VHH binders against Probable cyclic pyranopterin monophosphate synthase (moaC). Designs and how they scored, part 19

Target 1, 244 residues: Probable cyclic pyranopterin monophosphate synthase (moaC), of Pyrobaculum aerophilum (q8zyf8)
Amino acid sequence: MIVDISKKPDVFRYARASANADVKKCNTAVAAKAATVASRYLPFLHPLPLSATAWCKDGKFYVEGIAHWQTGVEMDVLFGVLVGLLGSGAVKIENLRVEIKQKQTTPPIIENVNTSEAPITREGDLVASAYGRMKVVNLDIVKNPVEKGHPIYAAQTAAALNAKRLCELLGGPCPSVQHFKIEIITSDSVEVRTFIKARDITPAPEALFSAGVALLTIWDMIKKYEKDENGQYPYTYISELHLD
Key: E = the ipSAE of ESMFold2; O = the ipSAE of OpenDDE; V2 = 0.75 times the mean of E and O plus 0.25 times the DockQ between their complexes.

## First folded at step 8 (VHH; framework vhh_gocatamig_d2)

Design y05 (from x01 with D102E; at its last look DockQ between E and O 0.75; V2 from the best seeds 0.75)
Fold by ESMFold2, look of step 8:
Structure y05 (fold): chain B 244 residues (1-244), chain A 117 residues (1-117)
Amino acid sequence: as target 1 above (244 residues)
Amino acid sequence: EVQLVESGGGLVQPGGSLTLSCAASGFTFSSYDLAWYRQAPGKKRELVAYISSGGNTVYMKSVKGRFTISRDNAKNSVYLQMNSLRAEDTAVYYCAAEYGEEYIDYWGQGTLVTVSS
C-alpha cells in the first residue's frame, strides 16, 4: 500500500543520500532527474514535487532533495544515487545510504553544484548478472507481510518491471529482454541476485538496476522499523551492489 | 494536549517479569502505530517492539520470544509484557506513537527497568 499521509502538514522535507563508486565522470543530471520521478519506479512512494541536486566528490556520489510536502524524500534521493551511478557507468556501488533526513518550517539552503552529463556506455555480454546486499536491523520482518505487503514478493515484482524501464531514465537504446530471474535470500542480511538475457545489447546496467530496485523496495516497505528515534538510518544501507 | 504516560517499571531479578503500560490521550489512538523504545545508560535509543494500527507486530531480535507488545484501542493503551528478563534489558523504556512512516510524533517520559543479579 501507499501509506496514508493525509493528516501530515506541508513542511520542508530534506534528505541527502550517497554511495561510493569508481567512475570516470559523474552523471549528476541523470541522478537529479531520476530522484524527481522516483515514485514512478519504486511502487510504494508517494508522488511529490521534489527539487533535487547531485554531485561527486572523493569517490562518492551524492543526491539531495527538498519538497514542501507531507512526507519524507529519503527513498527518492536514494533512487537518484542509484540511477545516477548507473548513468555514470558504475559496475560496483558500495554503501548506498541515507546520510541525513530532516524537516523544517523554513526553506533549507541548497548550494549550487556542478551538473554534468556523461554519455552512458554499455560494456558486457548479452547475459548479465548482479549481486546486492543490504544491511538491516530487523531481518525477520523481511520474511513476513508488513502493512505495505510482502517485502520479498513486492521486490521481485518491482525488479522485473524496472528491468525493462531503465532506458527511460538513461536514454539510448533499450535491451530487448529475453529472460529475467531474481532470487532473494535473507541470511545475515538481505541478498539479491539478478540474471538477465537480452537479444541485442548488454543488459548489465539493468542487472544492477533491478537488484538495486529490489533492495530499495524492501527498504521502503520496512523503513518504519529501521529508523532510529530521530528518523535516521544509521544501521540500514545497501553495502554492496555489483556485476557478477 | 497529547500525552503518553508509561507505568510499570521497577527493579526485578534476572529471569523475572514486568508489564509496562502506556496510556495515551489527545489524539486518535486507533489511527496511530505504537512502539516501545529503550535507552541504556551511554547508549542510543533503540526500537524494542512495534505494533501497527492494524495490529501487526515487530520485535528486536534480542527480545523476540521474551517480550510481547499489545494494544487495547478501547483503553487507548499499549503494553509491553517482558518475560525472562536479563541484565542487558536494563534501560529506560519509552512509549512512542507515529502517524505515517516518517518520524515518531509523540514520546512518553520513560520508565526505568532495572534487572539486577
Scores: ipSAE 0.605, ipTM 0.814, lowest interface PAE 1.6, mean pLDDT 90
Fold by OpenDDE, look of step 8:
Structure y05 (fold): chain B 244 residues (1-244), chain A 117 residues (1-117)
Amino acid sequence: as target 1 above (244 residues)
Amino acid sequence: EVQLVESGGGLVQPGGSLTLSCAASGFTFSSYDLAWYRQAPGKKRELVAYISSGGNTVYMKSVKGRFTISRDNAKNSVYLQMNSLRAEDTAVYYCAAEYGEEYIDYWGQGTLVTVSS
């Protein structure tokens, strides 16, 4: 379910997410745009008017967002980082996390950063596999149904759906997916493996994207249990996401 | 005025049982998720158990099967039944109320639970 926020007042909400990646270019425009439409791709996010900014600095990719609305924007900016990095040609993403989220009655100060856009170049095989790992505080919660549903099943469905939708965000042609497989394992962390076979163009970005979406879906479903006493996520993060 | 008042804490021997209660006032209780958190000395405050406004429950692994969270909307109260208590369960236990899964909106003052032989 999408959580009921109907009784919450509009308040300024801010969040910043980041990840480490080795990219030659930073597609910050794609990141910012993706953050604003995250609710279309992550099943249980609320649509909201989000203003987002993205930038690269010292090997880190940042997305921050602000909204005057009834719910937070941390998942949206996480999604922005994921898509932005994929749009930047990242094949490995590390330490994707929420740096901070805030709720306040006054507008936060957001840095104005110039965004850059670059076309996506797809190179590689017609088959691709990706691996993702997410660290969580309460792994046991992931294994059982929660209020939003069963995290594993929801993630599987979200991943499959999104494997076909990345092109909507990055532009260009969409791979004609012939086969999609996802495996989610809960050991000492949440692990996701995706496999995609496409007919015409490499689905490598889609493999990463679907794995990332699976993890973010799970994160969103358990976030109210994962947050600390201050509403932050100091111990929840996607440790790695990479092509195999 | 919003109030969350915990009660029921105290000293108990290992293997013992204790029931914590939290009485709430000043807000629409039935619309809120409720939770118990605890903070042991020198440690971070951590979630123990959660019960949604719809009645769905989640537990920390360490307390699953031993603790039970429940709510009574008619009494504006939330409870934590703690069985098979262990020394590591020693902490200040806090009642919490949340609406919208972003932040804890309201905290109680806490009640001390000491498990010791």
Scores: ipSAE 0.886, ipTM 0.944, lowest interface PAE 0.6, mean pLDDT 95
ESMFold2 (binder alone), look of step 8: mean pLDDT 87; pTM 0.873

Design y06 (from x01 with T57I; at its last look DockQ between E and O 0.91; V2 from the best seeds 0.83)
Fold by OpenDDE, fold request of step 11:
Structure y06 (fold): chain B 244 residues (1-244), chain A 117 residues (1-117)
Amino acid sequence: as target 1 above (244 residues)
Amino acid sequence: EVQLVESGGGLVQPGGSLTLSCAASGFTFSSYDLAWYRQAPGKKRELVAYISSGGNIVYMKSVKGRFTISRDNAKNSVYLQMNSLRAEDTAVYYCAAEYGEDYIDYWGQGTLVTVSS
């Protein structure tokens, strides 16, 4: 389910997310755009009017967003970072996390950052695999149904759906997916493995994307229980996401 | 004025039982999710148990099977039955109310639970 927020007042909500990656050119425009439409790709995320900005600095990719709305924007900006890095040609993403969440009744001061668009180069084999790991505080909660449903099953469905939709965000042709497989393991962390076979072009970005979306879907489903007393996520993060 | 008032805390021996209560006022209780958090000395506040407005329940792993969260909307109250208490359960326990999923909206002042021989 999508949580009922109908009785919450509109307030200014801000969030910033970041990740480490080695990219030559940062596709910040794609990141900002992706953040604004995150609800179309994450099953239980509320649609909202988001103003987003993205930038690269010192090997980190940042996305921040502001909305005057009834719910938070942290998942939106996380999604933006993921897509932005994929659009930048990242093959390894580390420490994808929420830096800060804020809500207030007055408009926040936002720094204007120029966004840039980078061309996407798609190279590789017609078969791709990816691995992702997410650290959570309450791992046991991931193993059972919660209010939004069962996190594992939802993540599997979201991943499969999104494996076919990355091209909508990055532009260019979509790989003709012939096979998709996902495995999710809950050991000491949440681990995701994806496998994709395509007919015509490399699905390597889709392998990473689907794995990332699976993890973000799980995160969204348990975020009510995972946040600290201040609404932050100091111990929840995607530690690694990479092509095999 | 919104109020969450915890009660029932105290000293108990290991293996003992204790029931915490939280009486709420000043908001539409039935529409809110309710939770118990705890904070031990020198540690971070952590979620113990959560019960949604629809009755969905989650527990932290360490208390599962020992603690039971329940709510009574008619009395605007939430409860935490704690059985088989352990020394590591020693903490200040806080009642919390949440509408939505962004932030805890309201906190109680907390009640101290000490498990010691």
Scores: ipSAE 0.925, ipTM 0.966, lowest interface PAE 0.5, mean pLDDT 95
Fold by ESMFold2, fold request of step 11:
Structure y06 (fold): chain B 244 residues (1-244), chain A 117 residues (1-117)
Amino acid sequence: as target 1 above (244 residues)
Amino acid sequence: EVQLVESGGGLVQPGGSLTLSCAASGFTFSSYDLAWYRQAPGKKRELVAYISSGGNIVYMKSVKGRFTISRDNAKNSVYLQMNSLRAEDTAVYYCAAEYGEDYIDYWGQGTLVTVSS
C-alpha cells in the first residue's frame, strides 16, 4: 500500500543522499531529473513536487532534494543517486545511503549548483548479471509481509518492470529484454542478484538498475521500522551494487 | 496537549511476565500507528513491536513469540504483554505514535523494566 499522509501538514522536507563510485564524468543532470520522477518508478512512493540538485566531489555522488509537502524525500534522492551513477557509466556503486533527512518550517538553504551532462555510453555483453547488498537493522522483517505488502514479492515485481524502463530516464536506445531473472536472499543482509539477456544492445545498466530498484523497494517498504528516533537511517544502506 | 503515558514497569525475575500499558490523549488514536521501543543502558533505542492503525503487527526477532502488542481504540490504549522475560529485556520501554511514515510524532516518557534475580 501507499501510506495515508492525507492529514500531514505541509512543511519543508529535505534530504541528501550519496554513494561512492569511480566514474570518469558525472551526469548530475540525469540524477536531479530522476529524483523528481522517482515516484513513477518506486511503486510505494508518494508523488511530490521535488526540487533537486546533484554534484560530485572526492569520489562521491550526491543528490539533495526539497519539497514543501506532506512526506519525506529521502527515497526520491536515493533513486536520483542510483540513476545518476548509471547515467555516469558506473559499474560499481558503494555505500548508497541517506546522509541526512530533515523537516523544518522555514525553507532550507539549497546550493544553486550547475548540473552537467555526460555522454551516456553502453559497453558490455548482451548477457549481464549484477549483485547488490543492503544492510538493514531488522533483517527478519524483510522475510515476512508488512503493512505495505510482502517486501520480497514487491521488490521482484518492481525490478522486472523497471528493467524495461531505465532508458526512459537515461535516453538513447532501449535493450529488448529477452530474459530477466532476479534472486533475493536474506543472510546477514539483503542480497540481490539480477540476470538479463537482451538483443542488440547491452543490458548491463539495466542489471544494475533492477538490483538497485529491488533494494530501494525493500527499504521503502520497511523504512517505518528502520529509522531511528530522529528519523535517520544510520544503519540502513546499500553497501555494494556491481556488475558480475 | 498530546500525552502518551506508560505504566506497568518494574522489577521481575527471569521467566516472569509483565504487561505494559500506554494511555493516549490529544490525537485521533484510531488513525495512528502505535509502537513500543526500548533503550537499554548504553544502547541505542530500538523498535520492539509495531501495530498499525489497520492492525498489521511487526516484532523484532528477539521478542517474537514472547511479546504480544495489542491496541484498544475504545480506551485509547496500546499494550505490550511481555512473557518469558530475560535479563536482556532490561530497558526503559517507550510508547510511540506515528501518522504517516516519515517521523515518530509522539513519544511517551518511558517506563523501566528490570529483569534480575
Scores: ipSAE 0.755, ipTM 0.907, lowest interface PAE 1.4, mean pLDDT 92
ESMFold2, look of step 8: ipSAE 0.742; ipTM 0.898
ESMFold2 (binder alone), look of step 8: mean pLDDT 87; pTM 0.874
OpenDDE, look of step 8: ipSAE 0.896; ipTM 0.949
ESMFold2, look of step 9: ipSAE 0.714; ipTM 0.892
ESMFold2 (binder alone), look of step 9: mean pLDDT 87; pTM 0.872
OpenDDE, look of step 9: ipSAE 0.900; ipTM 0.952
ESMFold2, look of step 10: ipSAE 0.747; ipTM 0.900
ESMFold2 (binder alone), look of step 10: mean pLDDT 86; pTM 0.874
OpenDDE, look of step 10: ipSAE 0.895; ipTM 0.949
ESMFold2, fold request of step 11: ipSAE 0.736, 0.750; ipTM 0.899, 0.905
ESMFold2 (binder alone), fold request of step 11: mean pLDDT 87, 87, 87; pTM 0.878, 0.876, 0.877
OpenDDE, fold request of step 11: ipSAE 0.923, 0.923; ipTM 0.966, 0.966
ESMFold2, look of step 11: ipSAE 0.724; ipTM 0.892
ESMFold2 (binder alone), look of step 11: mean pLDDT 87; pTM 0.875
OpenDDE, look of step 11: ipSAE 0.903; ipTM 0.953
ESMFold2, look of step 12: ipSAE 0.646; ipTM 0.869
ESMFold2 (binder alone), look of step 12: mean pLDDT 86; pTM 0.874
OpenDDE, look of step 12: ipSAE 0.891; ipTM 0.947
ESMFold2, look of step 14: ipSAE 0.702; ipTM 0.881
ESMFold2 (binder alone), look of step 14: mean pLDDT 87; pTM 0.875
OpenDDE, look of step 14: ipSAE 0.893; ipTM 0.948

## First folded at step 9 (VHH; framework vhh_gocatamig_d2)

Design z01 (from y06 with T28E; at its last look DockQ between E and O 0.90; V2 from the best seeds 0.82)
Fold by ESMFold2, look of step 9:
Structure z01 (fold): chain B 244 residues (1-244), chain A 117 residues (1-117)
Amino acid sequence: as target 1 above (244 residues)
Amino acid sequence: EVQLVESGGGLVQPGGSLTLSCAASGFEFSSYDLAWYRQAPGKKRELVAYISSGGNIVYMKSVKGRFTISRDNAKNSVYLQMNSLRAEDTAVYYCAAEYGEDYIDYWGQGTLVTVSS
C-alpha cells in the first residue's frame, strides 16, 4: 500500500544520499532529474514536488533533495544516486546510503553546484547479470508480509516492470528485452541477482537498475522498522551493486 | 499537549511475565501507528514491536512468540504483554507513535524492565 499521509502538515523535507563509484564523468543532471520522478518507478513512494541537485567529490556521488510536503524524500534521492551513477557509466556501486534526512520549518541550505550531462554509452554483451547486497537490521521482517505487502514479491515485480524503463530516464537507444530473471536471497543480508537478455544492445545498465530497484523497493517497504529514534538509517544501506 | 506515558515496568525473574501500558493523549490515536522500542545499557535503541493503525503487527525476531503488542483505540492505549522473560530483555522500554512513514512523532519517557534472579 501507499501509506496514508493525508493529515501530515507541509514542512521542509531534506535528504542527502551518496554512493561510492569510479566513473570518468558524473552525469549529475540525470541524477537530479531521476530523483524528481522516483515515485513513478518505486511503487510505494508518494508523488511530491522535489527539487534536487547532484554532485561528485572524492569518488563519491551525491544527491540531495528538498520538498515542502507531507512526507520525506530519502527514497527519492537514493533513486537519484542509482540512476545518476548508471547514467555515468558505473558498473560497480558501493555503499548506497542515506547520509541524513531532516525536517524543518525553514528551507534547508543545499549545495549550489552546477550539474552536468554526459552522453550515455553502452558497452558489453547482449546478456548481462548483476548482483546487489543490502544490509538491514531486521532481516526476518523481509521474509514475511508487512503492511505494504510482501517485500520480496513486491521487489521481484517492481524489478521486472522497471527492467524495461531505464531508457525513460537516460534516453538514447533502448535494449529490446527478450528475457529477465531475478533471484532474491535473505541469508545474512538481502542479496539480489538479475539476468537480462536483449536483442540489440547491451542491457548491462538494466541489469544493475533492476537489481537496485528491487533493493530500494524492499528498503521502502520496511523502512518504518529500520530507522533509528532520530529517523536515520545508520545500519541500512546497499553495500554493493555490480555487474557479474 | 501530546503525552505518551508508559507504566508497568519493574523487576521480574527469568521466565516471568509483565505487561507494559502506554496511555496516549493530545492526538488522534486511532490514525497513528504505535510501537514499543527498548534500549539496554550501552546498546542502541531498537524496535521491539510495531502495530499499525490498520492492525498490522511486526515483532523483532528475539521476542516473536513471547511478546504480544495490542492497542485499544477506545482507551487511547497500547500494550506490550511480555512472557517468558529473559535476562536479555532487560532495558528501558519506550512507547512511540508515528503518523505516516517519516519520523516517530512522539516518544514516551520510558519504563525500566529488569529481568534478574
Scores: ipSAE 0.697, ipTM 0.882, lowest interface PAE 1.7, mean pLDDT 91
Fold by OpenDDE, look of step 9:
Structure z01 (fold): chain B 244 residues (1-244), chain A 117 residues (1-117)
Amino acid sequence: as target 1 above (244 residues)
Amino acid sequence: EVQLVESGGGLVQPGGSLTLSCAASGFEFSSYDLAWYRQAPGKKRELVAYISSGGNIVYMKSVKGRFTISRDNAKNSVYLQMNSLRAEDTAVYYCAAEYGEDYIDYWGQGTLVTVSS
């Protein structure tokens, strides 16, 4: 379910997310745009008017967002980072996390950063596999239904759906997916493995994207239990996401 | 005025039982998720148990099978039945109310639970 926020007042909400990746050129425009439409891709996010910006610095990709709304924007900016890095040609993403989220009555100060668009290039075979790992505080809760549903099943569905939708965010042609497989394991962390076979163009970005979406879906579903007393996520993060 | 008032804390021996209560006022109780948090000395505050407005319950692994969270909307109260208490359960226990999963909206002042022989 999408959580009821109907009785909450509009408040200025800010969040910043980041990840480490080795990219030559940062597609920050794609990241910012993706953040604003994250609710179309992550099943349980609220649509909200988000203003987002993105930048790269010292091998780290940042997305921050502001909204005057009834709910937080941390998942939106996380999504932005994911898509931005994929649009930048990243094949490995590390430490995707929420740096900070804030709620306040006054407008927050956002960095004025010029976004840039980089051409998207696809490299690889018609078969692609990806692996993702997410660290959580309460792994046990991922294995059972929660308020929003069963995290594993939701993640699987979200991943399959999104494997076909990355092109909407990145532009260009969409791979004709012939096969999609996802496996989610809960051991000492949440692990996701995706496999995609496409007919025409490499689905490597889609493999990463679907894996990332699976993890973010799970994160969103358990975030109310993962946040600390200040609403932050100091111990929850996607430690790695990479092509196999 | 919003209030969350915990009670029931105290000293108990290992293996003992204790029931915490939290009485709420000043907000639409039935619409809120409720939770118990605890903070041990020198440690961060951590979630113990969560019960949604819809009645869905989540326990932390460390207390699953031993603790039971429940709510009574008619009494604007949430409870934590703690069985088989351990020394590591020693902490200040806080009642919390949340609407919309973004932040905890309201906190109690806490009640101390000490498990010691």
Scores: ipSAE 0.900, ipTM 0.951, lowest interface PAE 0.6, mean pLDDT 95
ESMFold2 (binder alone), look of step 9: mean pLDDT 87; pTM 0.875

Design z02 (from y06 with S53K; at its last look DockQ between E and O 0.93; V2 from the best seeds 0.00; counts 0 for: pae E 6.4 > 2)
Fold by OpenDDE, look of step 9:
Structure z02 (fold): chain B 244 residues (1-244), chain A 117 residues (1-117)
Amino acid sequence: as target 1 above (244 residues)
Amino acid sequence: EVQLVESGGGLVQPGGSLTLSCAASGFTFSSYDLAWYRQAPGKKRELVAYISKGGNIVYMKSVKGRFTISRDNAKNSVYLQMNSLRAEDTAVYYCAAEYGEDYIDYWGQGTLVTVSS
């Protein structure tokens, strides 16, 4: 379910997310754009008028967003970071997390950063596999249905759907997917493995994307239980996402 | 004025039981998710149990099977039945109300639970 926010007042909401990745050129424009349409890809996000910006600094990719709305924007900016890094050719992403989340009655001060667009290059074979790991506070919650549904099943479905939609965000052709497989394991963390076989072009970005989407879907579904007393996520993060 | 008032805290021996109550007023209780948090000395406040307005319940692993959260909308109250109490359960327990999933909207002042022999 999409959480009922109908009786909440509009307030200024801000969030910043980041991740570590080694990329030569940062596709910050793609990141910012992706953040604004995250609700189309993550099943339980509210559509909202988000303004987002992105930048790279010292091997870290940032996306921040603001909205005057009824719900938070942290998942949106996380999604932006994911897509931005994929658009930048990242094959390994580390420590994807929410840096800060804010709610206030006055407009927040955000950085004025010019975004840049980088050409997207696909490298790899017609088969690709990805691995992702997410650290959570309450792992047991992931194993059972919650208010939004069952996190594992939702994540699997979201991943499969999104494996075919990355091109909409990146602006290139989409691989003709011939096979998609996802496995989610809950051990001491949430682990996701994806496998994609494509007919024509490498699905390496899609393998990473689908794995990332699976993890973010789970995160979104359990975030109300994962947030701390201040609404932050100090202990929840995607520790690694990489091609195998 | 919004109020959440916890009660039922106290000193109990290990293995004992205690029931916490939280009486709410000043807001539409039935529209809110409710939760119990706790904060032990020197530790961060942590979620203990959560009950949605729809009745879905989640527990943190450490209290699952021992604690039971429930709500009574007619009485604007939320409860935490704590069984098989352990020393590590010692904390100030807070009731919380949340509309949506972004932030806790309202907090109680807390009630101290001390588990000691």
Scores: ipSAE 0.903, ipTM 0.953, lowest interface PAE 0.6, mean pLDDT 95
Fold by ESMFold2, look of step 9:
Structure z02 (fold): chain B 244 residues (1-244), chain A 117 residues (1-117)
Amino acid sequence: as target 1 above (244 residues)
Amino acid sequence: EVQLVESGGGLVQPGGSLTLSCAASGFTFSSYDLAWYRQAPGKKRELVAYISKGGNIVYMKSVKGRFTISRDNAKNSVYLQMNSLRAEDTAVYYCAAEYGEDYIDYWGQGTLVTVSS
């Protein structure tokens, strides 16, 4: 289910997300674009008219966004960071998190910084596996159906779909996926492992993307139980996302 | 004006029980998700139990099996039955109402629950 927000007022919604990654150049155009279309890829995310900017600084990649709308933009900017880093050639991402989200009746002041982009490189591998870990406050909730459905089953479906669709966002050739497998484990955190076999083109970016999408789908489905009294996520974030 | 008014807090011995209630007014109660949060001394406010407008219920791990959330849309009220209380349940308990999934829209002022010998 996409939650009913029809009675919420239009106010300015702002969020900023970040992650640590070692990339040569920041693909900020891809990140900003991905944030604006995130609802096409995260199945329960509300469409909204997002304005987004991205930048990197001191080993961190940032996306911020603003919309005058009925719902927050934190999941959209998280998605933007994920895709922007993959589009920047990242193979290891750490601490993908919401730094802040806000709402107000007047436009917030936001920074606008763009940088040049580096091309995607392909590794030549026919198989790839990725691992992701997300910290959550309410781990038991992930194991059971919630209002939006079952978080694990939704994440498995979203990951499989998106393993085939990253190239749509990056504008490059698509690997011919022959096999996709995902394992989601709820230990002291939510852990995801993806495996992709493909022809001719390494599926390494797709393995990372599908793991990231799985975690973001779970987060989106449980977020109303995770936020604190100020609407922030101090203890919910993706701590690791990398190739095996 | 929107109001959420908690009652039922107090001092209880370990192993005891309390029922918290929250009476709501000033909004269409049946259209909102309801929740109980708590804030122990020196800690951040945290979710205890959540009941959606459609009746879906979620509990935090440490209270599951001991606490029961319920709502009565006819009386615009949400309840928290707290059984087998422990010292670590000592906190200010807050009633909350949420439309959508972005922010808690309304908070009560809180009711103190103290579990002490």
Scores: ipSAE 0.112, ipTM 0.642, lowest interface PAE 6.4, mean pLDDT 87
ESMFold2 (binder alone), look of step 9: mean pLDDT 88; pTM 0.884

